# Ledger of designs, part 22: VHH binders against Ras guanine nucleotide exchange factor efc25 (efc25)

Target 1, 234 residues: Ras guanine nucleotide exchange factor efc25 (efc25), of Schizosaccharomyces pombe (q9usu1r752to985)
Amino acid sequence: TPEEFASQMTLLEFDYLKQIPSREWIFRSWVSRDSRSAVRNYINFSNCFTYWIINCILEKKNTKARTAVISFFIQTAYKCLSLQNFSTLMSIVSALNSAPIYRLHAAYKLVKAEDIICLSGLREIVETKKNFSTYRALLRKAELPCVPFLGVILSDLTFIDEGNPDVLDSSPHLLSFNKRHRLADVVADVCRFQSSSYEMQSNTDLQSYILHRCRFVNQDLSYLFDKSLSLEPR
Short names: E, the ipSAE of ESMFold2; O, the ipSAE of ESMFold2 at other seeds; V2, 0.75 times the mean of E and O plus 0.25 times the DockQ between their complexes.

## First folded at step 18 (VHH; framework vhh_8emy_2)

Design L6 (from J6 with S103T; at its last look DockQ between E and O 0.58; V2 from the best seeds 0.65)
Fold by ESMFold2, look of step 18:
Structure L6 (fold): chain B 234 residues (1-234), chain A 121 residues (1-121)
Amino acid sequence: as target 1 above (234 residues)
Amino acid sequence: QVQLQESGGGLVQPGSSLRLSCAASGFTFSSYAMHWVRQAPGKGPEWVSSISGSGGSTNYATSVKGRFSISRDNPSKTLYLQMNSLRPEDSAVYYCARDLEYTGGSYWDYRGQGTQVTVSS
């Protein structure tokens, strides 16, 4: 069911989040891909999951079957929102917005009106304009437990505002201290999310299924777009 | 270590052109999509443009489309941003940023120190 899938994805994502040691936030271990980092492992899982959704939809040869899979993931993403799992929510919407899937107008035409309305609301959350303002507003209101979206966190760490010093009051040590203070604030916020727990029971079989299926998924967008054209010609 | 160094900024009048450059080192430059991201005082970072690793695909924010052009030279490991018809709203520090390789959006795992672009009356 969408509800059980969302719950188990939330537990999986939360485990990935909790496994990120504090040293990775401090030293930004994900920048050097010469070594495997827990942050990079989590990103790789999220990418695999996004492509797995795309593949699940495109492997269905029948339009109604594709519609059913699309509806399943819309409902899953909506449940993720209620669980405050923004990471899985972002992955699902990214898959549904991808070129191979977005163009499946025949399949989308068969999606129930209530699911289309739901998808429209979910797409607003993912909207990147105004620096993810909708997502950030929801995150500020969120209570623990919560799985924040890593993409925004990592980009924030990359672009920590150093302040724009007045030339009269320029102090290199104060600018470095301000930057370190803002970095510490972002890290503290992430650590706060890592410190809680979800109360749902683990379904080891479903979690293993998800992890196994994601491991071997096709991530070639050109191939997937060509497959999409075969299923719903222009 | 990954290194990115921007140059080519300056103080110009509205309607002027500038060409920004970014020298990259410490990673396989041609394997990564690259971005220009700008940040005005007191504002969050704003994505400007991206280019695929091969250079075959480019994208632009609606606020700069038609005025700015991104390009890259993979042999010299250099990223460029040609900025035409500059407006006061384009004033910001411009950063060269490496793609995070996170599906579904523009996210970054490294940036340079930035180059200041100031467009004033």
Scores: ipSAE 0.647, ipTM 0.855, lowest interface PAE 1.3, mean pLDDT 87
Fold by ESMFold2 at other seeds, look of step 18:
Order: structure tokens, then sequence, then C-alpha cells
Structure L6 (fold): chain B 234 residues (1-234), chain A 121 residues (1-121)
């Protein structure tokens, strides 16, 4: 069910979030590929999951079956919103907006109007206009527990950093204090999200299934787009 | 380790052109998509353009499409932004940024110090 899938994805993503040690936020361990990073592991999972959704849709040979999978993921994303799991929500909308999937007009035509309206609202949340203003407003109002979207957090940390590590500031005492203060604010926000828990019961079989399927997913976008063209020609 | 250094900014009149450069070191430059991101005073960062690791795929924000051109020279590890027909609303600090490798959007894991572009008479 979309409800149970959303719940188990939320527990999976929350576990990834909780496992990130505080030192990674401060030292930005994900910047170097020479060190193993919990942040990078989480990003890799999210990317695999996004491509897994694309593959699930394109594996279906008939239009009605593809429509059913699309509707399932719209409903899953909506439940993720109610669980305040913005990470899974972003992954699902990203998959549905991808070139191979967005162009499946015949399949989308069969999606019921309620789900299309729901998808339109979900797309508004991911809009990048005014620095993700809709998402940030929702996140500010969110109560715990919550899974924030990692991409915005990491990009925010990048723009707090002054770039090259050895650059001397023209006003080092003022800029250094401002950087430390803003960094501490972002880290405190992340620690707040990491400190809570979801009340849902774990389904380890479903979680293991998701993790296993994501490891073997095809991520070749050119191949996936060609498959999309064969299913619904231009 | 990772280093990005922007240059080529300045004060210009509306309608002028500028070419920004970004020197990269400390990573395999050709393996990463690269971005230009700009930030005006009191505003959040705004994505401007991206280019794939090979240079074969480019993308632009609607506000700059047709006026700006992104390119890269992988042997010299240099990223470029040619900015034509500059407008006052293009005034910002321009940053060279490395792609985060997060599917579905433009996100960044490292940036340079930036170069100031000011378009004013």
Amino acid sequence: as target 1 above (234 residues)
Amino acid sequence: QVQLQESGGGLVQPGSSLRLSCAASGFTFSSYAMHWVRQAPGKGPEWVSSISGSGGSTNYATSVKGRFSISRDNPSKTLYLQMNSLRPEDSAVYYCARDLEYTGGSYWDYRGQGTQVTVSS
C-alpha cells in the first residue's frame, strides 16, 4: 500500500539521517571522494531510489500498468508529505519529472483527476523559485519528527563556506565570527531533526526489498529515455 | 584539496559583455558537472548555468538563456561563462560551483570565493 511504503521509506531515510555524525556537517566530509562519508552514502541511496522509480514505471509493458505505478507513487509522495518526509517526496517528484517519465502522456492521461491535482501541488513544493521558498516555509512550520531534504542543507552549507580553505579574509575577525554563527545555526537545525523518532513499526522485509532493488537499478538515462520512446513513440 | 578560483568580474555598463573564468584543482575536473551560481545582496543563491563533465550538455536559467554561454576546457581545468547583453539585474557575485551529484536538480558541494559583476552606468 502507498501508506505502508511511505512509512517504511520514511524509517529508512530517517535511519540514514540519524547515522550522520556531527563532524561531517562541520568538516563537510562529502566534498572529498577519498574519505568514506555517511552523507555520501545517503545521497547514493536517494539517487538509486529515484532511478528505481523510473525503472518500475518503464518495466510495465502496457499503458494501464504504467498508469497504476505512477498513481501509486503520487499517493506515496502525498503520504510522505503528511509524514513530513521531504526527502522521499523530492525523490518521487524528481523521478516523475524526469525526461523518460514526464513524456508518458498516454499513461498520465489515464491517471485519475484527484491524483493529477495532488501531483500538481507536490510539484509546487519542489519548485526552486526564490531559493526553494515554498519548501523552506513548510520546513519552518514542520514539527518533529521530520526528514528534511539533504540537497538544500548541503547547498546552504556550501554558501556559508568562503570557498578555498586557505583564503585570507580582508576582515577576518568579523567574517570568521559570522561564518561560525551561521554554521552553528544550520548544524543545530540538523541536530534537532536527528534527535527525534517516528512511531511507526519497522517492516524489515519491505525495507530489505527496497534496499536490494535499489542496488541493481539501471541508471543509464539515455537507455531509459530510449525505452520510454519505444513504449510511447514521439 | 579541492580549489576553485573565479576571475573576470568588474563594473560595466548595460549592454556590455564579460567573460568569467574559474580555475579548478585538487579533483578530477572532467569527471564533474560544473555550475555558475550568482548571489545578489540580500538574496539567496541563484543557479545560472551548468555543463556536463565532458562539456557535451549545457543548461541555462530562463533569465540568462540566449545571452550567456557556459564552456569548459578540460585539459587546462578551466570553466568559463561568457555573459553578453548584460543588464542591471545581472549584478551579483558569481561563483563557480562543483556539482553535488544529487539526482533531480542543481545542488553544489563546493564553490570558489566568487567574482563581483556590477552592471551600472
Scores: ipSAE 0.695, ipTM 0.870, lowest interface PAE 1.1, mean pLDDT 87
ESMFold2 (binder alone), look of step 18: mean pLDDT 82; pTM 0.828

## First folded at step 19 (VHH; framework vhh_8emy_2)

Design N1 (from L1 with T28D; at its last look DockQ between E and O 0.69; V2 from the best seeds 0.70)
Fold by ESMFold2, look of step 19:
Structure N1 (fold): chain B 234 residues (1-234), chain A 121 residues (1-121)
Amino acid sequence: as target 1 above (234 residues)
Amino acid sequence: QVQLQESGGGLVQPGSSLRLSCAASGFDFSSYAMHWVRQAPGKGPEWVSSISGSGGSTNYATSVKGRFSISRDNPSKTLYLQMNSLRPEDSAVYYCARDLDWSGGSYWDYRGQGTQVTVSS
C-alpha cells in the first residue's frame, strides 16, 4: 500500500499546487496572516501531514509495530521520488529526521537494510548543504508531471524580492529590470508545473482518510518528544 | 506592513567582533521564529542562524557555531546577531528573515534590505 499511498498523496499535493492563483505570486499573499492564502492552506496541510507521520509512529507501543510504520513511510517516500513528488518526499524525510523519531534507535535497528539504504539516499536529496544542490539538480531533470517542493521556491522569491517595502503592492516604484525578469522566470516555472496532470486514478476514500487524519494532529514537539522518551528510554 | 531593518554592519579586520541588529514592525514579532541569512557576491543565500519565537531554542550553521550568537528582545521587537572572531569568509550582506512556518527546515517569507559586513585587511 506504500505505492497507493504515494499516488494519492501526489494527487492531493498536486491539487493544492494547482489551486494557487497567479495573483498570489504577484502580491505575495502568503506573507500576510490577515488574508486567507492558497499558499498558506497548502503549507498548513503539508505541516499537518508531517506531524501526522510522527504521530502514526509514536502511537504504536510495540517496537516492531513502530518499525513497520517507519518502513512504510520510507517506501512511500521512495515511490514519491519515482512519481517526481518532491513535496511529499520532503515531508516524510522531515518527519523521520524530527527529534522524536530520529532517536528511535531500537525501532531503526529492526528496519531492513534495503530500506535503510533507501532512507540514506532520500536524506541526501533533501540535504540543505550547497543551497539544496541535489534537489535542484533532480528538479532540473524532472519531466512533467512533477510536484516541486514549494518551500525552496518561496524562499527563492524572498531573496529575489527587495526587502521592505515591496513596491509592487504599496507604491508606484518599479522593480529593477533584472529582478522583474528573475521573478517572472520563477513564476513561469511554477505555472508550468501547474499546467500538467498525473494519470493516476483518484481514490477518494483514501484521500478523505488522509485529510481527516491530518485535521486533528498533535503538533506539540515537546509533548511528542516526551512520548518518544517513554517508548524508548535512554 | 511587515518591516525588517538591519543595522550594525561595517568594515572590520579579521578577528574583530560586530553586533547586528534587526528592528521589526508590522507583525506579532514574538509569534515568529527568526533567522539570519547571508549572501556573498555571486553566491546564493546561506542560512546562518535561527531562534524560536520565545527565544528558548537556537540553531547555527556549522561554519559559525561557537563564534556567532543569536538573540532576541521581544518587548523591543529586535533580533540580534553577535559575531565574534570574524573571518574573511564571513564577508556578506546579512539579512534578517522571518520564518515561513514550514516544518522540517529553514525557509523564509520576508527579509530586510540587509547590512554589509566586510572582513578584510
Scores: ipSAE 0.712, ipTM 0.880, lowest interface PAE 1.0, mean pLDDT 87
Fold by ESMFold2 at other seeds, look of step 19:
Structure N1 (fold): chain B 234 residues (1-234), chain A 121 residues (1-121)
Amino acid sequence: as target 1 above (234 residues)
Amino acid sequence: QVQLQESGGGLVQPGSSLRLSCAASGFDFSSYAMHWVRQAPGKGPEWVSSISGSGGSTNYATSVKGRFSISRDNPSKTLYLQMNSLRPEDSAVYYCARDLDWSGGSYWDYRGQGTQVTVSS
């Protein structure tokens, strides 16, 4: 069911989040793509999951079957919102907005009106305009437990970390303190999310299934777009 | 190890053009999508444009589409932003940023020091 799937994805994503040691936030371990990083492992899983959704839809040969998969993931994303799992929500909307999937107008025409309205609301939440203002407002109001979307957090850290800061400024120690204060605020916020727990019961079989399916997914967007064209020409 | 250095900013009049450059080193430049991100005083970072590793795919924020053009030269490891028809609201520090490689959006794992663009009169 969408509800159980959302619950187990939430537990999986939360486990990835909890595994990130505080050292990575300070030293930005994900910048070195040659190093082993818990942040990078989480990004890789999230990307695999997004492409898995795309593949699940495109593997269905008839339009009604594709519609059913699209509806399943819309409902899953909606449940993720109620669980405050913004990371899985972002992954699902990203998959449904991807070029191979967004263009499937025949399949989308068969989606129930209530699910289309739901998807429209989810798209507003994840919209990037105004620096993710809707998402940030929801995140500020969220109670624990919550799985934030790390892409926004990592990008915020990048813009706090001023690469080679101007040491010749009139008050270089004040600039260093300001940077460290803003960094500490972001790190403290992430640690707050990591410190809680979800109360849902783990379904190890379903979690293992998801992890296994994600490892072998095709991520070639050119191939996937061509497959999309063969399923719904023009 | 990773280094990004922006240049080409300055003070110009409305309607002018500028070309920004970003010199990259310490990573396989052609393997990464790249971005221009700008930040005005007292505001958060604003994504401006992105370009794929090969240079074959480009995207622009609505506010700059049709006026700005992103390009790259992979042999020289250089990213460019051609800015035409500049407006006072384009005034900001412009940063060259490396893509985080998270699907579904524009996110960044490294940036340069930035170059100031000021459009006034």
Scores: ipSAE 0.704, ipTM 0.878, lowest interface PAE 1.0, mean pLDDT 88
ESMFold2 (binder alone), look of step 19: mean pLDDT 83; pTM 0.830

Design N2 (from L1 with G26E; at its last look DockQ between E and O 0.56; V2 from the best seeds 0.67)
Fold by ESMFold2, look of step 19:
Structure N2 (fold): chain B 234 residues (1-234), chain A 121 residues (1-121)
Amino acid sequence: as target 1 above (234 residues)
Amino acid sequence: QVQLQESGGGLVQPGSSLRLSCAASEFTFSSYAMHWVRQAPGKGPEWVSSISGSGGSTNYATSVKGRFSISRDNPSKTLYLQMNSLRPEDSAVYYCARDLDWSGGSYWDYRGQGTQVTVSS
């Protein structure tokens, strides 16, 4: 069922990606947090999912149960890699690297060696060293369909854009020619990812379950860290 | 629209100190984690440091830990980077960047125009 979960998360993430209208890339609609943008909605879902994983692990009251959940998500992330779903992969590794989860040494001690080796490889992929060089190399090699991690794309767009506007009325007419060319290249790549499809069968019940469970998760890291301390004291 | 303006860069000798400032406006500064990101010629952006919205949590890249100090003054909407014991490899354009609010890493949704720091003997 890690395979089924990975497949349905991939379909969910891909639906979020496909819903982003082209104008958001041009106007960077996600920069204003008081506006509703499709990019911001996708970020919110992804954050909810990451914290849902953290909560799933911490709600288990015995160490073997927590180990089983950790192993499930390691296997899910590995399947996401084979599906070229880098977004869900990033979310899972982020949850497992979070302070409340990373410190669960008793639970990690019980994880099978195969899964520990797998997790080590997944952590290397998401490593930020040399500007995400491992992730970027995998993304360049990937064929369609693929769900890229938007965090890197949005950060790339930020460093192409000059930041403060050059004009008073936020018009693209006055953007430098070189900046427009680089922006167009990034947008073309995103549009390419959006234009394909995954052929997996939808499981609407599982997708609804995931969306429902994510809605009201606790995202307070200090609370979650305190809960982690109560489960595995120092 | 979001506004970020860096200042305080310059040409200095190795071992010198510099203090960078970033003036923020047109958003609720205290609600956002902030970053310093630097970019040397021919290289991609390199994350340097981050600070939480309240200022209570800070993080540093290993290459600058112990030498650089990030801080913020929320009433004046200003972000700072104190850079001590500067080395030639610290030479770069330094950008003030606003956090994207994507969990699990340092990602950015806005930056200033940057301030040049050059460390040469």
Scores: ipSAE 0.717, ipTM 0.881, lowest interface PAE 1.0, mean pLDDT 88
Fold by ESMFold2 at other seeds, look of step 19:
Structure N2 (fold): chain B 234 residues (1-234), chain A 121 residues (1-121)
Amino acid sequence: as target 1 above (234 residues)
Amino acid sequence: QVQLQESGGGLVQPGSSLRLSCAASEFTFSSYAMHWVRQAPGKGPEWVSSISGSGGSTNYATSVKGRFSISRDNPSKTLYLQMNSLRPEDSAVYYCARDLDWSGGSYWDYRGQGTQVTVSS
């Protein structure tokens, strides 16, 4: 069910989040693409999951079958919102907004009105305009447990010297103090999310299924777009 | 260590043109999508434009479409932003940023120190 899937994805993503050691935030270990980083492992899993959704939809040759898969993931994303799992929510909406999927107008016309309204609301949450203002507002009000979307956090860390000039003179020493304070604030927020737990029971069969299916998914957007064109021509 | 160094900013009048460049080193430049991101004082970073590793695919924020052009020269490991018809609201520090490789959006794992663009009368 969408509810069970959302619960198990939440546990999976939360385990990835909890495994990130504090040293990776300090040294930004994800910048080196050829080293093993817990952050990079998490990104890789999340990318695989996003493309797995795209492939699940495109492998259905019947329009009604594609509609059913789209509706399943809309309902899954809605449950993820209620679980405060913003990471899986972002992955699902990203897949549904991808060029190969977004263009499937025949399939979307068959989706129930309530699910379309739901999807519209989910799309507003992930909207990038005004620096993710809707998402950030929801995250600030979220109670623990919560899985934040790391893409926004990692991008914030990249631009952490925001607000310079923030000293009387732009001396390197004073800039270093402000950078360290802002970095510490981000790390404290991540530690806060890492320190809680979800009470849902693990379903190891479903978690293993998800991990196994994601391992070898096709991530070539050009190929996937061409497949989309064959299923619903222009 | 990854290195990105922006240049070409300055103080110009509205309607002017500027060409920004970004010198990349210490990574395989052609393998990475690249972005221009700008940040005005007291504001969050604003994505401006992106270009694929090969240079074959470009994208722009609606606020700059038709005025700005992103390009890259992979042999010289250089990213460019041609900015035409500049407006006061384009005033910001402009950063080149390397793509984080997280699907579904524009996210960044490294940036340069930035170059200031100021458009005033």
Scores: ipSAE 0.686, ipTM 0.872, lowest interface PAE 1.1, mean pLDDT 87
ESMFold2 (binder alone), look of step 19: mean pLDDT 80; pTM 0.804

Design N3 (from L1 with N59Y; at its last look DockQ between E and O 0.83; V2 from the best seeds 0.68)
Fold by ESMFold2 at other seeds, look of step 19:
Order: structure tokens, then C-alpha cells, then sequence
Structure N3 (fold): chain B 234 residues (1-234), chain A 121 residues (1-121)
């Protein structure tokens, strides 16, 4: 069910989040692709999951089958929102907004009105306008447990680096002090998310299935777009 | 080590043009999508433009579309932003940023120190 899938994805993503050692936030270990990084491993899993959704939809032979998969993931993303799992929510919406999937108008025409309205609301949450203002507002109100979307956090850390324009150049002591405090605030927030727990019961069979399927997906967007054209021609 | 160095900023009048450059080193430049991000005084970072690793796809914020043009030269490991018809609201520090490689959006894992663009009469 969408509910159980959302719960188990939440537990999986939360485990990835918890495995990130504090030193990675300080040294930004994900910047070097040659280094072992728990953050990079998490990104890789998340990307695989996004492409797995795209492949699941495009593997279906007929339009009704593709519609059913799209509806399943819309409902899953909605449940992720209620679980405060913004990471899986972002991945699902990214897959549904991808060029190969977004263009499947025949399949989307068959999606129930309730699910289309739901998808529209989910798309507003992930909208990038005004620096993710809708997402950031939801995250500020979220209680623990919560799985934040790290893409925004990692991007924010990138802009705490040297050259911050909010501090006068003539005050190098104040600049260094302010940068250290901003970094500490972001790290403290991440540690707070990592310190909580979800109460849901683990389903190791389903989690193993997801992990296995995600490792072996086609991520060639050009190939996937051509497959999309074959299924629903222009 | 990943390195990005922006240049080409300056003080110009409204309607002027500027060309920003970003020199990259320490990574396989052609394998990464690249971005321009600007930050005005007292505001957060604002995404401006993106370009795919090959240069085949370009994207722009609505506020700059039609006026700015992103490009890259992979042999020289250089990213460019051509800014035409500059307006006072374009005044900001402009950063080149490397893509985080997280699908579905523009996220960044490294930036340069920035170059100041000031548009004033």
C-alpha cells in the first residue's frame, strides 16, 4: 500500500540520515567525489530511487497500468508529507516532473481528480521559486521526527563559505565569528533531526526489495525519454 | 581540490553589458552541470542560470530570461555568463557553483568567492 511504502521509505531515508558522521558537515566530505562519504552514498540512493520510479512507470505496457503506478506514487508522496519525510516527497515529485514522465498526457488524463489535486499541492511544496520558500516554511513548523531534504541544506552550507556579503569587509574578526555561528546552527539543526526516531515497525523484506531494485536502474535520461516517446508518441 | 574563480564583475550603468567568467580546476569539468547564483545585499542566494555538462541544455530564472546567456568551454574549463540590458536589481555578488548531482533540481556543493556586479546610475 502507499501508506506502508511511505513508512518503509521513511525508515530507510532516516537510517541514511543517521549514518552521516558529524565530521562530514564540518569538512564537507561530499565535495570530493573520490572520498568515501555517507552524504554521497545517501545522494546516490536518492537518485537511484528517483530513476526507479521513472523506470517503474515506463515498464508498464498499457496506459491504465502506467496510470496506476503514477497514482500509487502520488499517494505515497502525500503520505510522506504527513510523516514529515520531505526527502522521499522531493524524489517522487522529481520523478513525476521529469521529461519522460511529465509528457505522459494520456496516462495523466486517466488519473483520478483527487490525485491530480493532490499532485498539484505537492508540486507547490517543492517549487523552487523564492529559494524554496514553501518547503522552508513547512520545515520550520515541523516537529521531530522529520527527514529534511538535504539538497537544500547542502546548498545552504555552500553559501556559508568565505565571502558572505552580509558582513562588512573591514571587520574580519566579526566575519569569522558570524560564519562559525552560522555553521554551528546548521550542524545543530541536522544533529537534532538525527537524534530522534520514528515509531513505525520495520519491514525488512520490503526495505531489502527497495534497496535491491534501486541499485539496478537505468539512469540514462535520453534513453528513458526515447522510451517515453515510444509509449506515447507526439 | 575543487576550485572555482569568478571574474569580470564591475560597476556599470543601467542598460550596459558584462561578461562573467569562472575558471574551474580540480575536477572533471565536463562531467558537471554548472550554475550561476547571485546574492544581493541583505538577501539570500538566488539561482540565476544553469547549463548541462555538455552545454546542450540551458536554463534561466524568469527575471533574467532573454537578457542573460550562460555558456561553457569544456576544453578550457571555463563557465560564462553574458549579461545584457543590466538593471539596478541585477546588482549582486555573482557566484559560479558546481552541481551537487542530486536529480530533479539545482543544488550546489561548491562555489567560488564571487565577483561583484553593481548597476547604478
Amino acid sequence: as target 1 above (234 residues)
Amino acid sequence: QVQLQESGGGLVQPGSSLRLSCAASGFTFSSYAMHWVRQAPGKGPEWVSSISGSGGSTYYATSVKGRFSISRDNPSKTLYLQMNSLRPEDSAVYYCARDLDWSGGSYWDYRGQGTQVTVSS
Scores: ipSAE 0.653, ipTM 0.859, lowest interface PAE 1.2, mean pLDDT 87
Fold by ESMFold2, look of step 19:
Structure N3 (fold): chain B 234 residues (1-234), chain A 121 residues (1-121)
Amino acid sequence: as target 1 above (234 residues)
Amino acid sequence: QVQLQESGGGLVQPGSSLRLSCAASGFTFSSYAMHWVRQAPGKGPEWVSSISGSGGSTYYATSVKGRFSISRDNPSKTLYLQMNSLRPEDSAVYYCARDLDWSGGSYWDYRGQGTQVTVSS
């Protein structure tokens, strides 16, 4: 059911995105860890989901079973790409690229060639080369509805303040106008993504299952790496 | 109030070394991974290096591996970047950035004002 899983993850992620009020972009509410923030809640869910994938793979004692889980998530990520859900796509590839999972060569050898080719293409999308140039190109071409990956957006907002100023036109007044314009552009772009909807039907049972399973998963990469070593020794 | 203040930049010749420092305050420094990010005129931000909260893990962009070394001193809440064998291509404003805490990559939620590094023949 990779298709159904991808659809329901897309609806879940989109609901998190839509709940972020515009004031958080202006005041950067996620910077203060003392306050409640819709952005921080979304990040926490996304982190839980990434680690849940890692745990799902490592809980399988049999190599063939681990291969089946890896293949399931590759196919899920591919469907997420077709749904323009870049956030779930990033989470899945991050889990598959994590040290505990990336090293599972015996499991990966059993993955079908078409899924391996698919994974290679997905990895190119998420790579950081030239400031996420591949991802940014895909995002620019994307029509609505779309779930962008907020990690890149939040990092971009961090660098809108005062970039390396143009010394020819350097002025506190001019820099203030440029900053306001760039901030408004990013906020408008996020609001554009928030303003659409996906046509898929909600499966509340599956969404609740995902949320329940993600709660309190082990997020200690050192522990998970040791578990990986016990499953496939060096 | 989160604060990050970079220092140690300057104008140097190719092949020179510089050590950048970043003084942190207003948050539990040891709980956060930290990054160095640089930005040349007319270009977007470029990730340079990362270090885990404990200092136990370090990561580098391929363009700086073997030449740059990131470190931190948690008691003094200070992040460092040792830059050796500097090239004209390393010229940029260098920013100290706090990790966003999004797993699987290097993302940031706060930066300092930056320190200018200029490498000129």
Scores: ipSAE 0.611, ipTM 0.840, lowest interface PAE 1.4, mean pLDDT 87
ESMFold2 (binder alone), look of step 19: mean pLDDT 82; pTM 0.824

Design N4 (from H4 with E101D; at its last look DockQ between E and O 0.74; V2 from the best seeds 0.71)
Fold by ESMFold2 at other seeds, look of step 20:
Parts: structure tokens; C-alpha cells; sequence
Structure N4 (fold): chain B 234 residues (1-234), chain A 121 residues (1-121)
């Protein structure tokens, strides 16, 4: 069911989040693309999951079957919102907005109105205009437990920091103090999310299934787009 | 030790053109999508443009589409932004940024120190 899938994805993503040691926030370990970075491992899992959704939709040869998979993931994303799992929500919307999937107009026409309205609302939450203002407002009000979308956090850290390590800000010392204070605030927020827990029961069989399926997906967008064209020609 | 160094900014009048450069080192430049991001005083960062690792795919924010052109020269490890028909609202510090490689959006794992662009009469 969408509810159980959303619950188990939330537990999986939360485990990835909890495993990130504090030193990675300090040293920005993900910049080196070191395979031992917990942040980079999480990003890789999240990318695999996004592409897995795309593959699940495109492997269905019948339009109604593709519609059913699209509807399943819309409902899953809505349940993720209810669980305050913004990371899985972002992954699902990214997959549904990808070029191979977004163009499946015949499949989308068969999606019931309730799910289309739901998807429209989810798209507003993840909209990048005004620096993710809707998402940031929801995150600010979120109670624990919560899985934030780390991509915004990592980008925030990038733009608060100086970038090049040997270059000092020529601005007044007050501006340098503000940078350090903002960095500390972002790190404190992510640590706050890491310190809570979800109370849902683990389904280890379903979690193992998801992890296995995600490791072996085709991520070639050109191939996936061509497959999309064969299923719904222009 | 990823390094990005922007240059080519300056003070220009409305309608002018500028060409920004970003010198990259410490990573395999051609393997990464690259971005230009700008930040005006008192505002948050605003994504401007992106280009794929090969240079074959480009994207632009609606506010700059048709006026700005992103390009790259992989042998020299250099990213460019050609800015034409500059407007006062284009005034900002312009950063080159390396893509985070997270699907579904433009996210960044490194940026340079920036170059100031000021468009004023």
C-alpha cells in the first residue's frame, strides 16, 4: 500500500540521515566525492530511488498500468508529506517531473482528479522559485520527527561558506561573525532532525526489497526518454 | 581541494555586455555539470544557468533567457557566462558552482569567491 511504502521509505531515509557523522558537516566531506562519505552514500541511494520510479513506470506496456504506477507514487508522496518525509517527497516529484515521465500525457489523462490535484499541491511545495520558499516555510513549522531534504541544506552550506578555503571575506568582521553564526544554525537544525526517532515498525523484507531494486536501475536519461517515446509517440 | 575562481566582472552601463570566466582546478572538470548563481545584496542566491559536463545541454532562468549564454571549454577547464543587454536588476555577485549530482534540481557542493557585476547609469 502507499501508506506502508511511505512508512518504510521514511525509515530507510531516516536511517541514512542518522548515520551522517557530525564531522561531515564541519569538513564538508561530500565535496571530495569520497566513497566513504555518508552524505554521498545517501545522495546515491536517493538518486537510485528516483530512477527506480522512472523505470517502474516505463516498464509497464499498458497505459492503464502506467497510470496505476503514477497514481501509486502520487499517493505515496502525499503520505510522505503527512510523515514529514520531505526527502522521499522530493524524489517522487522529481521522477514524475522528469522528461521521460512528464510527457506521458495519455497516462496522466487517466489519473483521477483527486490525485492530479494532490500532485499539483506537491509540486508547489517543491517549487524552486523564491529559493524554495514554500518548502522552507513547511520545514520551519515541522515537528520532530522529520526527514528534511538535504539538497537544500547542502546548497545552503555551500552559499554561506567562502567556497575557496584560502580566501578570507574582505567584509567587516561583523559579516564574518554572521557567516559563522548562520553555518552553526544550519548544522544545529540538521542535528536536531537527526536526534529524534520515528515510531513505525520496520518491515525488513520490504526495506531489503527496496534497497535491492534501487541498486540495479538504468539511469541513462537518453535511453529512458527513447523508451518513453516508444510507449507514447508524439 | 576543489578550486573555482571567477573573473570578468565590473561596472557597466545598462545595455552593455560582459563575459564572465571561471577557472576550475582540483577535479575532473568535464565530469561535472556547472552552474552560474548570482546573489544581490540582502537577497538569497538565485540560480542563473547550468551546462552539462560535455557542454551539450544548457538551461537558463527565465529572467536571463535570450540574453545570457553559458559555455565551457573542457581542455582549459574554464566555464563562461556571456551576458548581453545587461539591466540594473542583473547587478549581483556572480558565482560559478559545481553541481551536487542530486537528481531533480540544481543543487551545489562548491562555489568560487564570486565576481561583482554592477549595472548602473
Amino acid sequence: as target 1 above (234 residues)
Amino acid sequence: QVQLQESGGGLVQPGSSLRLSCAASGFTFSSYAMHWVRQAPGKGPEWVSSISGSGGSTNYATSVKGRFSISRDNPSKTLYLQMNSLRPEDSAVYYCARDLDWSGGSYFDYRGQGTQVTVSS
Scores: ipSAE 0.710, ipTM 0.880, lowest interface PAE 1.0, mean pLDDT 88
Fold by ESMFold2, look of step 21:
Structure N4 (fold): chain B 234 residues (1-234), chain A 121 residues (1-121)
Amino acid sequence: as target 1 above (234 residues)
Amino acid sequence: QVQLQESGGGLVQPGSSLRLSCAASGFTFSSYAMHWVRQAPGKGPEWVSSISGSGGSTNYATSVKGRFSISRDNPSKTLYLQMNSLRPEDSAVYYCARDLDWSGGSYFDYRGQGTQVTVSS
């Protein structure tokens, strides 16, 4: 069911989040693309999951079957929102917005109206306009437990603003202190998310299935787009 | 070890052109999508443009589309931003940023120190 799938993805994503040691935030271990980074391992899983969704949809030869898979993932993403799992939500919407999937108008035409309305709302949450303002507002209001989307956090760490230079140009030590304070705030927020727990019961069979399936996905977007064209021609 | 160094900023009049450069080292440049991101005083970062590792695919923010052109020269490990028809609203520090490689959007794992572009009077 979409509900159980969302619950188990939430537990999987939360486990990846909890595995990230504090030193990675300090040293930014993901910059070196070393396979020893827990952050990089999490990114790799998330990318595999996104492409797995794309492959699941395109493997169906029948339009109704593709519609059923699309509807399943819309409902899964909606449940992820209610679980405050923004990471899985972002992955699902990214897959549904990908060029191979977004263009499947015949399949989308068969999706029931309530799911289409739901998808439209989910797309607005992940929208990049005004620096992810909708997502950031939801995250700010979120109670624990929560799985934040790390892509925004990692980008924030990359672009931490020292403050307005016009005010602090004569005080380089105040600029350094402000930067370190803001870095500490971001790290404290991540640690807060890492310290909570979800109450859901683990289904190790389903989690193992997801992990196994993700390892074997085709991530060639050009190939997947051509497959999309063969299933629904222009 | 990863290094990005921007250059080519300056003070110009509205309607002028500038070309920004970014020298990259310490990583396989051609394997990474690259971005330009700008930040005006007191504002958050604003994504400007992206280019794929091969240079075959480019994207632009609506505010700069048609005026700015991103390009790269992989042999010289250099990223460029050609900025035409500059407006006062384009005034910002411009950063060269490396793609995080997280599907579904433009996210960043490294940036340079930036180059100031000021469009005035």
Scores: ipSAE 0.719, ipTM 0.883, lowest interface PAE 0.9, mean pLDDT 87
ESMFold2, look of step 19: ipSAE 0.699; ipTM 0.875
ESMFold2 (binder alone), look of step 19: mean pLDDT 82; pTM 0.822
ESMFold2 at other seeds, look of step 19: ipSAE 0.668; ipTM 0.859
ESMFold2, look of step 20: ipSAE 0.678; ipTM 0.866
ESMFold2 (binder alone), look of step 20: mean pLDDT 82; pTM 0.819
ESMFold2 (binder alone), look of step 21: mean pLDDT 82; pTM 0.826
ESMFold2 at other seeds, look of step 21: ipSAE 0.682; ipTM 0.869

